# VHH binders against SET domain-containing protein 9 (SETD9), part 24

Target 1, 299 residues: SET domain-containing protein 9 (SETD9), of Homo sapiens (Human) (q8ne22)
Amino acid sequence: MPGRLLRGLWQRWRRYKYRFVPWIALNLSHNPRTLRYVPEESKDKVISDEDVLGTLLKVFQALFLNDFNKQSEILSMLPESVKSKYQDLLAVEHQGVKLLENRHQQQSTFKPEEILYKTLGFSVAQATSSLISAGKGVFVTKGLVPKGAVVSMYPGTVYQKYEPIFFQSIGNPFIFRCLDGVLIDGNDKGISKVVYRSCNGRDRLGPLKMSDSTWLTSEIHNPLAVGQYVNNCSNDRAANVCYQEFDVPAVFPIELKQYLPNIAYSYDKQSPLRCVVLVALRDINQGEELFSNYYTIVS
Key: E = the ipSAE of ESMFold2; O = the ipSAE of OpenDDE; V2 = 0.75 times the mean of E and O plus 0.25 times the DockQ between their complexes.

## First folded at step 14 (VHH)

Design r2 (from z5 with Q98K; framework vhh_enristomig; at its last look DockQ between E and O 0.06; V2 from the best seeds 0.00; counts 0 for: pae E 10.9 > 2, placed apart)
Fold by OpenDDE, look of step 14:
Structure r2 (fold): chain B 299 residues (1-299), chain A 120 residues (1-120)
Amino acid sequence: as target 1 above (299 residues)
Amino acid sequence: EVQLLESGGGEVQPGGSLRLSCAASGFTFSRYYINWYRQAPGKQREWVSDIYSGGSTNYAESVKGRFTISRDNAKNTLYLQMSSLRAEDTAVYYCAKKVYDSTGWPFEHWGQGTLVTVKP
């Protein structure tokens, strides 16, 4: 009986070590490929914040339009000027499709992954990792990911440096640490899930969802919100993506916030919402698993 | 104020090549992704290509393999190298930058465009 428990713990550890920040930190010397060196003069950004924002808005808008029929309550909360803009976009989209396919007006809702593919030229999804005992990984399921593309978002509750995360951090392999000490808890289980949902509920404005909670479920609305399952690179597998921090601008379409897979632990209107995106370091082919370089060292 | 000025348009024979330029001002060019659009007579404006600040590029299927988007950040200039031009490529070509209104709504700021005519 004790042997099975120990084996289980060991298996869990084997899975956990790839995501456990302290372990990775301690073993950095043994795996230099896991380190990204950033010159002092360079901002630790592969792409600009504007590019990140542009990509996210492009995807979120496409998702919103795809689910437009489900957005009636949200639309009712929006200014008429914004509603009109969406209607215009829909009209253009329908005209384009009518020109191509005589097919019947059933606004076929596409799956989020399909929308991603249509929007960015590639799709990503969770699957069993190619790494032994790593559990889940993220793969390019369709298309080619170009270098510099946003390929995923790291979902989770965002904690400021001064905010306590002690209980949530115990045995949690899904804590991401930003350069400035901000933490993102990307765990979709246990107390982390409860905290995220609680915060999500807190920030909800009637029908307006101020964050995406679907990443906690099997029915993901934001197909990018799978970044917590991206495994770290190894000596055998070079990183093909990197983490990049992004602060959501104060001016952000409120109707699109429902797709943001991050929420602040504390309701602080003064601090921008921190997001972390994964950016492709090279072209990534269909079928490839994403591997990240976890640590950035400022040299 | 954001300004975009397209140039390089003209008449070309099928199979020919043309290079378009877009001079940008009024913003930090190197930080932004930029788009090319085109509008054929009697047709809707369509997206052609984009280039991100990091150099990543995307193309519409209709121009893939024939068009190449590039940028010179030092010159604040966007380029579109067009090759193997077809009659169907005849259009006014626009460069565009995404901007946001006071509500955070994204929209494209376009230049005046440059006309490309592919005629036998």
Scores: ipSAE 0.021, ipTM 0.489, lowest interface PAE 4.9, mean pLDDT 85
Fold by ESMFold2, look of step 14:
Structure r2 (fold): chain B 299 residues (1-299), chain A 120 residues (1-120)
Amino acid sequence: as target 1 above (299 residues)
Amino acid sequence: EVQLLESGGGEVQPGGSLRLSCAASGFTFSRYYINWYRQAPGKQREWVSDIYSGGSTNYAESVKGRFTISRDNAKNTLYLQMSSLRAEDTAVYYCAKKVYDSTGWPFEHWGQGTLVTVKP
């Protein structure tokens, strides 16, 4: 018996024992499991975690101010200093001369995509892909995306390594595998949608929403949360974005957590919430479709 | 200094009614989300009801349809009207102001509690 053959069989067994649980549990041959992941050779970060955080805070604050008249219950849970901060920011936006019109109320006037453009200088949205077989894709709809910009977020329920992702993983092309084995289920349909909504309801604290559930609907509040529809690159379509993992820091403002399109499957506050952003690898012009470099595995 | 002072507790027969009050001071009462909690002997403190600054209300399933939360912003007072009382409602009732700051750290203000006893 060749020694190399025995070593090869042992390596296959090790891979199978960590990847076969969902297949064995359901005994389904018609619904192959797929995973998206980034090869280890392309794991370099393009921008710092601090830059990712700064971008998200800037966008989420702008979204919060755009919808400020609907945030009163959340604000009732915050110190007066935080309320004053947002009231000052809103007054600068709406010109102070309107303070004398105290009998009129202001309403939200912009769609989230316009807020994104006003904040980052570009906007993205899903649309029919330029690849016929891909269905949906994500496009730069307005403005220019500079190299290194955060362009999108990969939404979904976050599973720690070894947490059960059985039925939702079967035939599910929206499962993203992080480098450390953390999984994000970005499917906005079926059991994946039900699981996300259940976790979202579990984590509410009074009026505070600890995650964004609107990426599951036709009226998305966080316009970055379309990353699950970014298609894979090919020989004719070079990648123009990459995935970058980001752990949400403990100091993240609680009133802005409503825009994070990720939620942990287990209620474990000792682990930071994992998010994944998409970062531009080059300048991306208006009208271009986004393409990323990832792989899929059938198991 | 934030202060919350509960009153109105006492003994009542099953099926009876009580009205609890919580007098608030040291903050702008009308701007804040306020809660009722209760703690039965030997059990963990549990949420009962809340009322938002805009007047919206929520209830635990165990009290829905029997308890009514309200607020009087002119008097800085929170109320809990309790009806169809059961032995399981026996507990010390607390009002609470719970907030989270922008750094994610909660801070809480609790009253001293008022005892409600529903006789067997």
Scores: ipSAE 0.005, ipTM 0.285, lowest interface PAE 10.9, mean pLDDT 78
ESMFold2 (binder alone), look of step 14: mean pLDDT 78; pTM 0.779

Design r3 (from z5 with Q98M; framework vhh_enristomig; at its last look DockQ between E and O 0.01; V2 from the best seeds 0.00; counts 0 for: pae E 12.9 > 2, SAP .687 > .668, placed apart)
Fold by ESMFold2, look of step 14:
Structure r3 (fold): chain B 299 residues (1-299), chain A 120 residues (1-120)
Amino acid sequence: as target 1 above (299 residues)
Amino acid sequence: EVQLLESGGGEVQPGGSLRLSCAASGFTFSRYYINWYRQAPGKQREWVSDIYSGGSTNYAESVKGRFTISRDNAKNTLYLQMSSLRAEDTAVYYCAKMVYDSTGWPFEHWGQGTLVTVKP
């Protein structure tokens, strides 16, 4: 019966997916201050901040629903307005769990990369780079990435201009420098890993995660969070993605924040959380490696 | 309005036991998860344990195996059974409930706390 239950949940998710996206757009329009978080230089971007947001919400909701059995415990603590979005799914899960409890059956979930494919029509993954001695790279493993699609996210701890950074900045090739001086430390090892985990624990509200820490592990929950391994373009390899800075709006659904692979170093939440996405500059075919066109200034 | 009242704190010898209580009012207690936190003298407040509406529990590594959280939904009361107490368990203990501001942003509402002192 697990396959039939998951099939029914998947069909309901498809219907909810279409309804959820319009609901989020309406909620954003009801709060004019939320639209003020769009960066002033948005005109330099390949796609709008709204398109980035819509894509992230679509993927994050799909990941949430894929794990819905585990996520339903968290929903009991959320406002009724949030719980009502999932009421149909809670009813189906409750009946399914009751039937399965008597028979001790275990529910199964799809792998995150399969959810990405089912949601966006493509998957990406880390593998050995096609460049000699480049180490790891990121590849399109399934499907076709259309021009303008969000294909990846650059994970890591976010440092505002003039915030203390030491120890991690020396010899660290995973420091991303935003145009305004904000830094993102995407290193998944050493002190960088410890700092990220510390900030993640600091910001957790009981069982609610305010960021994703699984990009630091071998079992990532957000399959987009591999952007630190996208290599820069070269004479032999033209860029097919660019970096695009994105500030997370204040109205971002709280139950989906667990998939944001970024966390602010400073606990004061006066500035919006900076994220960086990678956006396709052209159609990218299955099997191609991603190469970025952004130059990072090493300090 | 939400009210949380901790009690059961006191002085105890190392290796001893105490049971803390948190009396809750102003909300439907049985539908919410509740936390215990503590703040040692001169230290930052730290999470200790939580219990979900369905009865599932979690513990900080520093107290695992020594502390047991429970709830009595009929009495609107949260408990923390503390055993094998150590000097480092000396702290003010708080229960806390997640609440939301007018924009829907979550934060925790705290009780006034109860002092636990483990004397050398």
Scores: ipSAE 0.000, ipTM 0.211, lowest interface PAE 12.9, mean pLDDT 76
Fold by OpenDDE, look of step 14:
Structure r3 (fold): chain B 299 residues (1-299), chain A 120 residues (1-120)
Amino acid sequence: as target 1 above (299 residues)
Amino acid sequence: EVQLLESGGGEVQPGGSLRLSCAASGFTFSRYYINWYRQAPGKQREWVSDIYSGGSTNYAESVKGRFTISRDNAKNTLYLQMSSLRAEDTAVYYCAKMVYDSTGWPFEHWGQGTLVTVKP
């Protein structure tokens, strides 16, 4: 009986160690490849904030248009000018499809991954990791990820440095620490899930969702919101992606916030929402698993 | 005011090459990613390629390996080198930048486009 429990614990640990920040930190000396050295002047940016924003807006807009039929309530809350723009965009998309496919008027909704592929030229999804006992990983499922591309987002509840995260952090391998001490809880289970949902509910403005909670479910609306499952690199598996912090601008379209997989723990309107994206360090081929260099050292 | 002006379009034979240019003004060109789109007659506008401020690029599957997007920040100019052109590449090509309207709504600002015709 004790042997089975120990085996279970060991198996859990084996999975956990690949994501557990303290463990990684303690073992950094043994795996220098897990470290990314960033010049102080670069502010730990591989790509510009504008590029990140542009990519996200492009993807989110595409998702919004794809889900347009489901957005009626949200649209009703938007200014007429905004509604008109989306209608125009949709009309352009439909005209193109009607000309190509004699097929009937039913706006075939594409899967989010398909939208991602159409928008960025590649798609990603979670699957069983190639690492033994690592559990889930993230793979390029279709296309080629070019160097510098935003390949994923790290979902979760965002905590400021001064906010308590004690209970959520216990046994939680999905805590991401930003350079400035901001924490993101990307756990899709237990207390973390409850907290995220609670905050999501709190910030909801009628039909307007101010964050994406679908990453907590099997039906993900934002296909990028799988970053918490990206495994850390090892001596045997070099990193092909890195983490990059991004603050969501105040002018972010309200109707697209529903695709943001992050929410602030505290309702502080004054602080920008922190997101973390994963950026490709090289071209990544179809079928490859993503591996991150978790720690950034500012030199 | 954001301005984008496409040029370089023309007629080319299948298998031929063409280089398009997009002159940009009214914004700090080097800070933004920019897109190429195309619209074939009677078809919807489709995304072709984009380039990040840092030079990273993306391509539609249909043009991958044949088209190369690049930028010259000193000249505020975006380029699209097209090779191995096909009849299906016939379209008006547009460069586009993401902008925001007065309401904070994002949209792409388009140039006037340049026509590429691939004919035997």
Scores: ipSAE 0.018, ipTM 0.292, lowest interface PAE 5.8, mean pLDDT 84
ESMFold2 (binder alone), look of step 14: mean pLDDT 78; pTM 0.780

Design r4 (from z5 with D50T; framework vhh_enristomig; at its last look DockQ between E and O 0.18; V2 from the best seeds 0.00; counts 0 for: pae E 6.8 > 2, placed apart)
Fold by OpenDDE, look of step 14:
Structure r4 (fold): chain B 299 residues (1-299), chain A 120 residues (1-120)
Amino acid sequence: as target 1 above (299 residues)
Amino acid sequence: EVQLLESGGGEVQPGGSLRLSCAASGFTFSRYYINWYRQAPGKQREWVSTIYSGGSTNYAESVKGRFTISRDNAKNTLYLQMSSLRAEDTAVYYCAKQVYDSTGWPFEHWGQGTLVTVKP
């Protein structure tokens, strides 16, 4: 009986060590490939914030259009000018399809992954990692990810440096630490899940969802919101993606916030919402697993 | 105000090469990804290529290996080097930048386009 428990704990640890920040930090000397070196003069950004924003908005808009029939309540709250813009986009899309396919106007809703592919030229999904005992990983399922592309988002509750995260951090391999000390809890289970849902509920404005909670479920609406399952690189597996911090601008379409997989722990209207995206460091082929370099060292 | 001005279009024989330029103004050019699109007669506008702020590039499958997108940030100019041109490459080529209105609504700002005609 004790042997099974120990084996279970060991297995858990094996999975956890790849994501456990303190362990990684302690073992950095043994795994230099896990470190990203950024020159002091260089911004710790592979792509500009503008590119990140542009990509996210493009994807979110495409998702919104795909789910347009489900957005009636949200649309009712939007200005007529915005509604008209969406209608115009839909009209163009339908005209394009009619020209290409004599097929009947059934607005076939695509899966979010398909929308991602159509929008960015690639898709990603979680699957069993190629690493033994790592559990879940993220793969390019279709298409080619170009270097510099946003490939995923790290979902979760965002904590400021001064906010307590003690209980949520216990045994939580999904805590991401930003350079400035901001923490993102990407755990989709237990207390972390409850906290995220609570905050999500708090910030909801009637039918307007101010964040995506679907990443906590099996039916993900934002296909990018799988970044917490990206495994760290190893000596044997070079990183092909990196983390990049992004602050959501104050001016952001309210109807698209429903796709943001992050929520602030505290309701502070003055602080921008921190997101973390994963950016491709190279071209990544279909079928490849994503591996991140967790630590950035400013040299 | 964002301005994009395409140039360099013309007639070329199959297998020939052409270099398009897009002069940009009204924004910090180096911070933005820029796109090339094309529209053939009677066809829908299609994406051709993107160059990101970091210099990475992406291409439509139809032009991959034949077209090269590049940028000169000092000149605020986007380029599209086209080689091994085919009849099916005949189109008006547009450069485009993602922009946002005051509400954050994303849309693309387009230039006037430049015509590329590939004829024997």
Scores: ipSAE 0.488, ipTM 0.792, lowest interface PAE 1.2, mean pLDDT 87
Fold by ESMFold2, look of step 14:
Structure r4 (fold): chain B 299 residues (1-299), chain A 120 residues (1-120)
Amino acid sequence: as target 1 above (299 residues)
Amino acid sequence: EVQLLESGGGEVQPGGSLRLSCAASGFTFSRYYINWYRQAPGKQREWVSTIYSGGSTNYAESVKGRFTISRDNAKNTLYLQMSSLRAEDTAVYYCAKQVYDSTGWPFEHWGQGTLVTVKP
């Protein structure tokens, strides 16, 4: 029992370490506050930031080209050097892209989840969880997810460590805490939804969107943006994904930012935008539900 | 430095079979999906097949049921088994991997290609 007792004490100590977040004094006895977090020992990265970036660029580019007929106003605002790169890409018939020769005729586009499958070899979507009390969950709907694949993104408004998250956090089970104290509010309803939409409108540059707001709707354009509905693991449901933090680099293509399901609460672009991806810990078969290893702090 | 080298092309009669190979180096082969493309004279280069890192496969409708993509991760080699070949399959076949330029832009890195000719 000595190893078991010491492990128990360490687990309680670690839970205490991550219990509090920066906020102004709210009376938590009236409204429960919950916070998802992952212990420091579980924060080892499974794949490099470069691999995360490559995957996101690949998926977002495929989504952009699939929807090319609706991107004309955005394209007209891009530098000629960037526009010529898209013309070069469209000169080749790719999986998930309509050929330019059909631009004057009826143009059909694939559904975003089909683009995800064509791009990564699998697709995910939310559905009723296999756990009786959990509500929604996220499932592999098609294909095989290999170990180390980026399978989802945690959407929401991003708050820096010193930024207050007051009323949005009360009674909100979708607050995710990054290791450095950055918070992501993944709630798609109520005040959280209003805040995200306000920040999205604030940051828009004419037709250029700096974030994806469709994760707040029933018609999601970025099919990865369902990570807030991935349920916690249990004794009966071992974790098959982990969270991995990712800062969006300055070189990220501006026309692809419309698919990032995160937006900074502060207008100031001094810090890179934080995203959180979910990465497969093992091969995951079609039909399996995703489960992560996170703790919930109730304070 | 990513390198892709196609081989195995040649002349074949209609209904015949041919196996293409793509030797890969300069990256962790097993972590990435790899594509086959083809380009007939005077036509756009078109996607043929993909094998994903998890082993899933996908095919263009024109080759479905006749072509089989596979990989040998131990040898860093991609294969395309082509059966029931038709005249319209005559093309230069390329393997391709997504890479990034100096600005972080993703694009396809192409091999030199291997010519497949299906004779009448």
Scores: ipSAE 0.113, ipTM 0.596, lowest interface PAE 6.8, mean pLDDT 80
ESMFold2 (binder alone), look of step 14: mean pLDDT 82; pTM 0.813

Design r5 (from q1 with E108D; framework vhh_enristomig; at its last look DockQ between E and O 0.01; V2 from the best seeds 0.00; counts 0 for: pae E 20.4 > 2, placed apart)
Fold by ESMFold2, look of step 14:
Structure r5 (fold): chain B 299 residues (1-299), chain A 120 residues (1-120)
Amino acid sequence: as target 1 above (299 residues)
Amino acid sequence: EVQLLESGGGEVQPGGSLRLSCAASGFTFSRYYINWYRQAPGKQREWVSDIYSGGSTNYAESVKGRFTISRDNAKNTLYLQMSSLRAEDTAVYYCAKRVYDSTGWPFDHWGQGTLVTVKP
C-alpha cells in the first residue's frame, strides 16, 4: 500500500519546523519531487563520531602515504612536525608488512582499492546491481566487513538549511536530506558536477585541494566515495548498512582534506562541513551488495 | 614575521598593461610557493595565479594567456605581468603566503593590496 506509506511520511515531514526550506522554493510546478530521507530509526548511531573520524584518518593517511612521492609540493607547505609525522608513519607501515627485497616495492603506488583493503580488511566498488532495474550498486569486492565498519561515504556539494538549491534539485535522485535539513547533492553529472567543481576551485589553497573531486571521474582517489550508488533495501533485500551524519572537526588535517568527497556550497567558517558515512549493520561477506535502510520520499 | 607589500597598481585603459610587484620578507622566499588573489567591489576574493619554489605556474581560467606570474628569488619579489586588461579585471590585487598555527592548521597571510582600475 504505497499511498498509506507516502501519506504517513508526508505528514511527519510536514510537522518539521523546517518545511519552509529550499524544497518550498522548488515547489513552483506543484509536481511531486524525490528526496532521500533518513528514517527516525536511523537516528541511532551505530558507532561514535570519534570512531568515524579515526577510520577516515586511518584511510586518508594510508592514501596519502601511498602517493607520497607525488606530495612533495604539499609537504613543503606543512610544518616540520607534520612532515616528521608522515616519515614516522611510512616507517611504521613497512614494519607491519613482509620484508621487501628492494626499495622499489616500498615506493610503488597501489590502486586505491588495495589501500582500502590493506587498511580496513575489505574493499568496495560499484558494479551492476543485483536488484533488477536498479542500474548501479556497491559491492564488497574483497574481504569481510565487520559490523560497525565505515564502508562508504556519500559524496557531493553540501547545502545548509535555506541555501538555494534550485536547478540542481529538479529531477535529481541524488539529493540526500540529513535529519536537520542539510542537503547533499551527490549527482556526478550536469549542473551538479559543475557546481561541485566550481566550489572545489574556489576553496583550493595552491597545491592543497580542500575536497576530493575525483569521485566525479572514472578514476576515483577515495574508494569510499561511492555511497550515492548504494541502493535502498526492499522486501527481498534487507538493509546491511545505514547512514550516519558526521561533522568534520576544525582540527582535521589539511593535507587529508583532498580525500573528503564533500564541499560546502557557500563559504561559512561558523558551520562545520557535513559528511555522511555508511556504516555496516552486520558482518557483510565478500560478494554481497550493500543496501541501505534509506528510502526515497515522493509528495 | 611574514610581510608582503604589493605595488604597481593604478589606472589603465582597456587593452593596456600593468606589472604588479610583491616584496616579501620574514621568511626564506625561495623555498615557498606564493599566490596572487584579487577582489572586485562586492565580490568574493578570487584566486588568480600561483608560482611554486621550483618555478611551476598555475592560472585561473579568467586570466590565462593575459597574465604572467614570475618570481625573483634574489630580490624576494613576486611579479604579476598583466596584459590585455579588461574592465572586469578592476580589483584590489593581493599576494598571499601560507602560514601555519601551532596545531599545523594553515592560514593565509595577506599583503595590504594594490588597486588596479581599468577604465572603459
Scores: ipSAE 0.000, ipTM 0.109, lowest interface PAE 20.4, mean pLDDT 77
Fold by OpenDDE, look of step 14:
Order: structure tokens, then C-alpha cells, then sequence
Structure r5 (fold): chain B 299 residues (1-299), chain A 120 residues (1-120)
């Protein structure tokens, strides 16, 4: 009986070590490839905030349009000017499709992954990692990811440096630490899940969802919201993506917030919502697993 | 004020090549992804390609493998190298910068365009 428990713990540890920040930190000297070196004169960001925003809005808008028939309640809350703009976009899309396919106007809703592919030229999804005992990984399922592309988002509850995360952090391999000390809890289970849902509920404005909670379920609405399952690189597997922090601007379409997979722990209107995106460091082919470099060292 | 000026258009034979340029001013060019669009006579404007600040590029299926988008940040210039041109590529080509209004809604600043005509 004790042997099974120990084996279970060991297996858990094997999975956890790839995401456990203290362990990674202690083993940095042994895993130089896990470090991203940023020249002192260079900005730590691989892509601009503007491009991050542009990418997210492009994807979210496409998702919104795809699910337009389900957005009636949200649309009712929007100004007429915004509604009209969406209607115009839909009209253009339908005209384009009609010109190409004589096929019957069944507004076929596509899967989120298909929308991602149509929008960015690639798709990503969770699958069993190629790393032994790593559990889940993230793969390019379709298309080619170009260098510099946003490939994923790290979902989760966002904690400021001064906010308590002690209980949520215990045994939690899905805590992401930003450079400024902001933490993101990307755990989709246990207390972390409950906290996220609670905050999500708190911030909801009637039919307007102010964050995406679907990443906590099997039915993901934002296909990018899988970044917590990206495994760290190893000596044997070089990183092909990096983390990049992004603050959501104050001016963000309210109807698209439903796709943001992050929520602030505290309701602070003064602080921008921190998101973390994963950006491709090179071209990534279909079928490849994503591997991140967790630490950035400014040299 | 954001300004975009397209150039390099002209007449070319099928199978030929042409390089378009877009000179940008009025914003920090290196921080923004930029798009190419085209509008054929009697048709709607269609997206052709984009390039992000990080260098990632995307292409419409119709031009994939034939067109190459690039940028020179030092010159604030966007390029579109077109090869294996077809009659169907005949259009006014526009470069566009995406901007957002006060509600966060995206819209594009456009140049005047440059005409590309592919004729035998």
C-alpha cells in the first residue's frame, strides 16, 4: 500500500517539476536552454503590445462573429453603432461565401479551432505531451505557426504582488510569475477553479461576461486559452515559444471580453488586466509540440 | 497624422513580377502590423497579406506562395513582392494600418492605392 502512494507521488512530482517554478529556478544552471537571454538594450518583448492587441482582437472578433446568433443578449447591451458594425461585417462575410459557395446559407458555426485556423492560419490544441510523464501538452494541430505569432494565452486568475495567493499556490504547478511579481494562477482544478469562477461571477454585468471561464471546461470558446499546458523546454527539446506579458488596454470592446481567459483577483478598476501570451520564437510546423522558455534573463 | 503612400504599381504580363512599396509616416512604424489589401474592378476589397512587428506574416490563400510581404523599419516602408502574377491579381493595392476607435473597435487607415494591371 505505501509503495503505490509513493509511486503516485513520484509520478505527480515528475509531472509537476516541469512547471514548478522553484524547482526550475534551482535547476537553471543545469538547464541553460530554459533561459531566454535578452540583451540589455533590447526590449524584452518579442512583439509589440499593439500587435498582441491586434491579434487578440482579430481572433476574438472572429469568434464573436462565428457565434453571432448566440450573442443576442450581449448585442442588446451594445450601442447601435457597434451592432451596426457587426452586422456589416457579417454581411460582407456572407457575400464572400455566397460568391464562392452556392451552398445553402446554413450559418454553419465552426469550431473555435477552425476559426483560429481561418483567422491566423494555424490552430493549437491540448494533447498528451511527447514528454514522458508530462501529462498534457499543446500542439500545433493545423497549419504553420510563423515566427513572432501569438500562439496561445495563459489563462487564470491574476494576482497583484501584494495579494495573497498562499493557499492557491500550494502544490499548484500552474502558477505563472510575471517579471514585476504579478502572478497568474492557471490551474483549472480545485480551489483555483473555484476562485476563478467566483471572480468571473463577480465581474459579470448581466449578460456581459467580462472573462472567459470556458477554459475550465471541456468546451473551450477561446482556443488560445491553453497556455498553461505548454511544457517547459529541456536540454533535449528547445523552446519554440516564449512568454510575453500584456496589459489589456482600458479601451477594449466589452463584448469581446468574454473571450479573455484572465480575471483579476481583486476588483481594481485602476489596474489593467494582465495577460500573458505565448509567442513563437521560430516557425512551428503542424504536429509540433510547443515548448516554452520560462525564464527571461536580462544580460 | 497617419499617412500611407503606396507605389510600384504598373502593367505587367502574366507570370511577371512586381514589387510594391508603402511609405508610412505619422506613427511608430516598427510597432504595428501592417496590411496589404487589394480591390479589383467591380469587386470588394479583399485582404492580401499582413506583417507583424515581430516579423510574422500571413497571406490570403489566393496569393500564398506567390507574394511576399516584408518591411524595413528603418525606412518606415512596407513591401509586397509579387511573383507569378495572374490576370486575377489585377487590382488597386492598398496598404492599411489598423487603428481602434474610442470603443476599441478596429478600423483601417488606408493609402491612396497603387494600380497593378496584369495583361497579356
Amino acid sequence: as target 1 above (299 residues)
Amino acid sequence: EVQLLESGGGEVQPGGSLRLSCAASGFTFSRYYINWYRQAPGKQREWVSDIYSGGSTNYAESVKGRFTISRDNAKNTLYLQMSSLRAEDTAVYYCAKRVYDSTGWPFDHWGQGTLVTVKP
Scores: ipSAE 0.568, ipTM 0.816, lowest interface PAE 1.0, mean pLDDT 87
ESMFold2 (binder alone), look of step 14: mean pLDDT 79; pTM 0.780

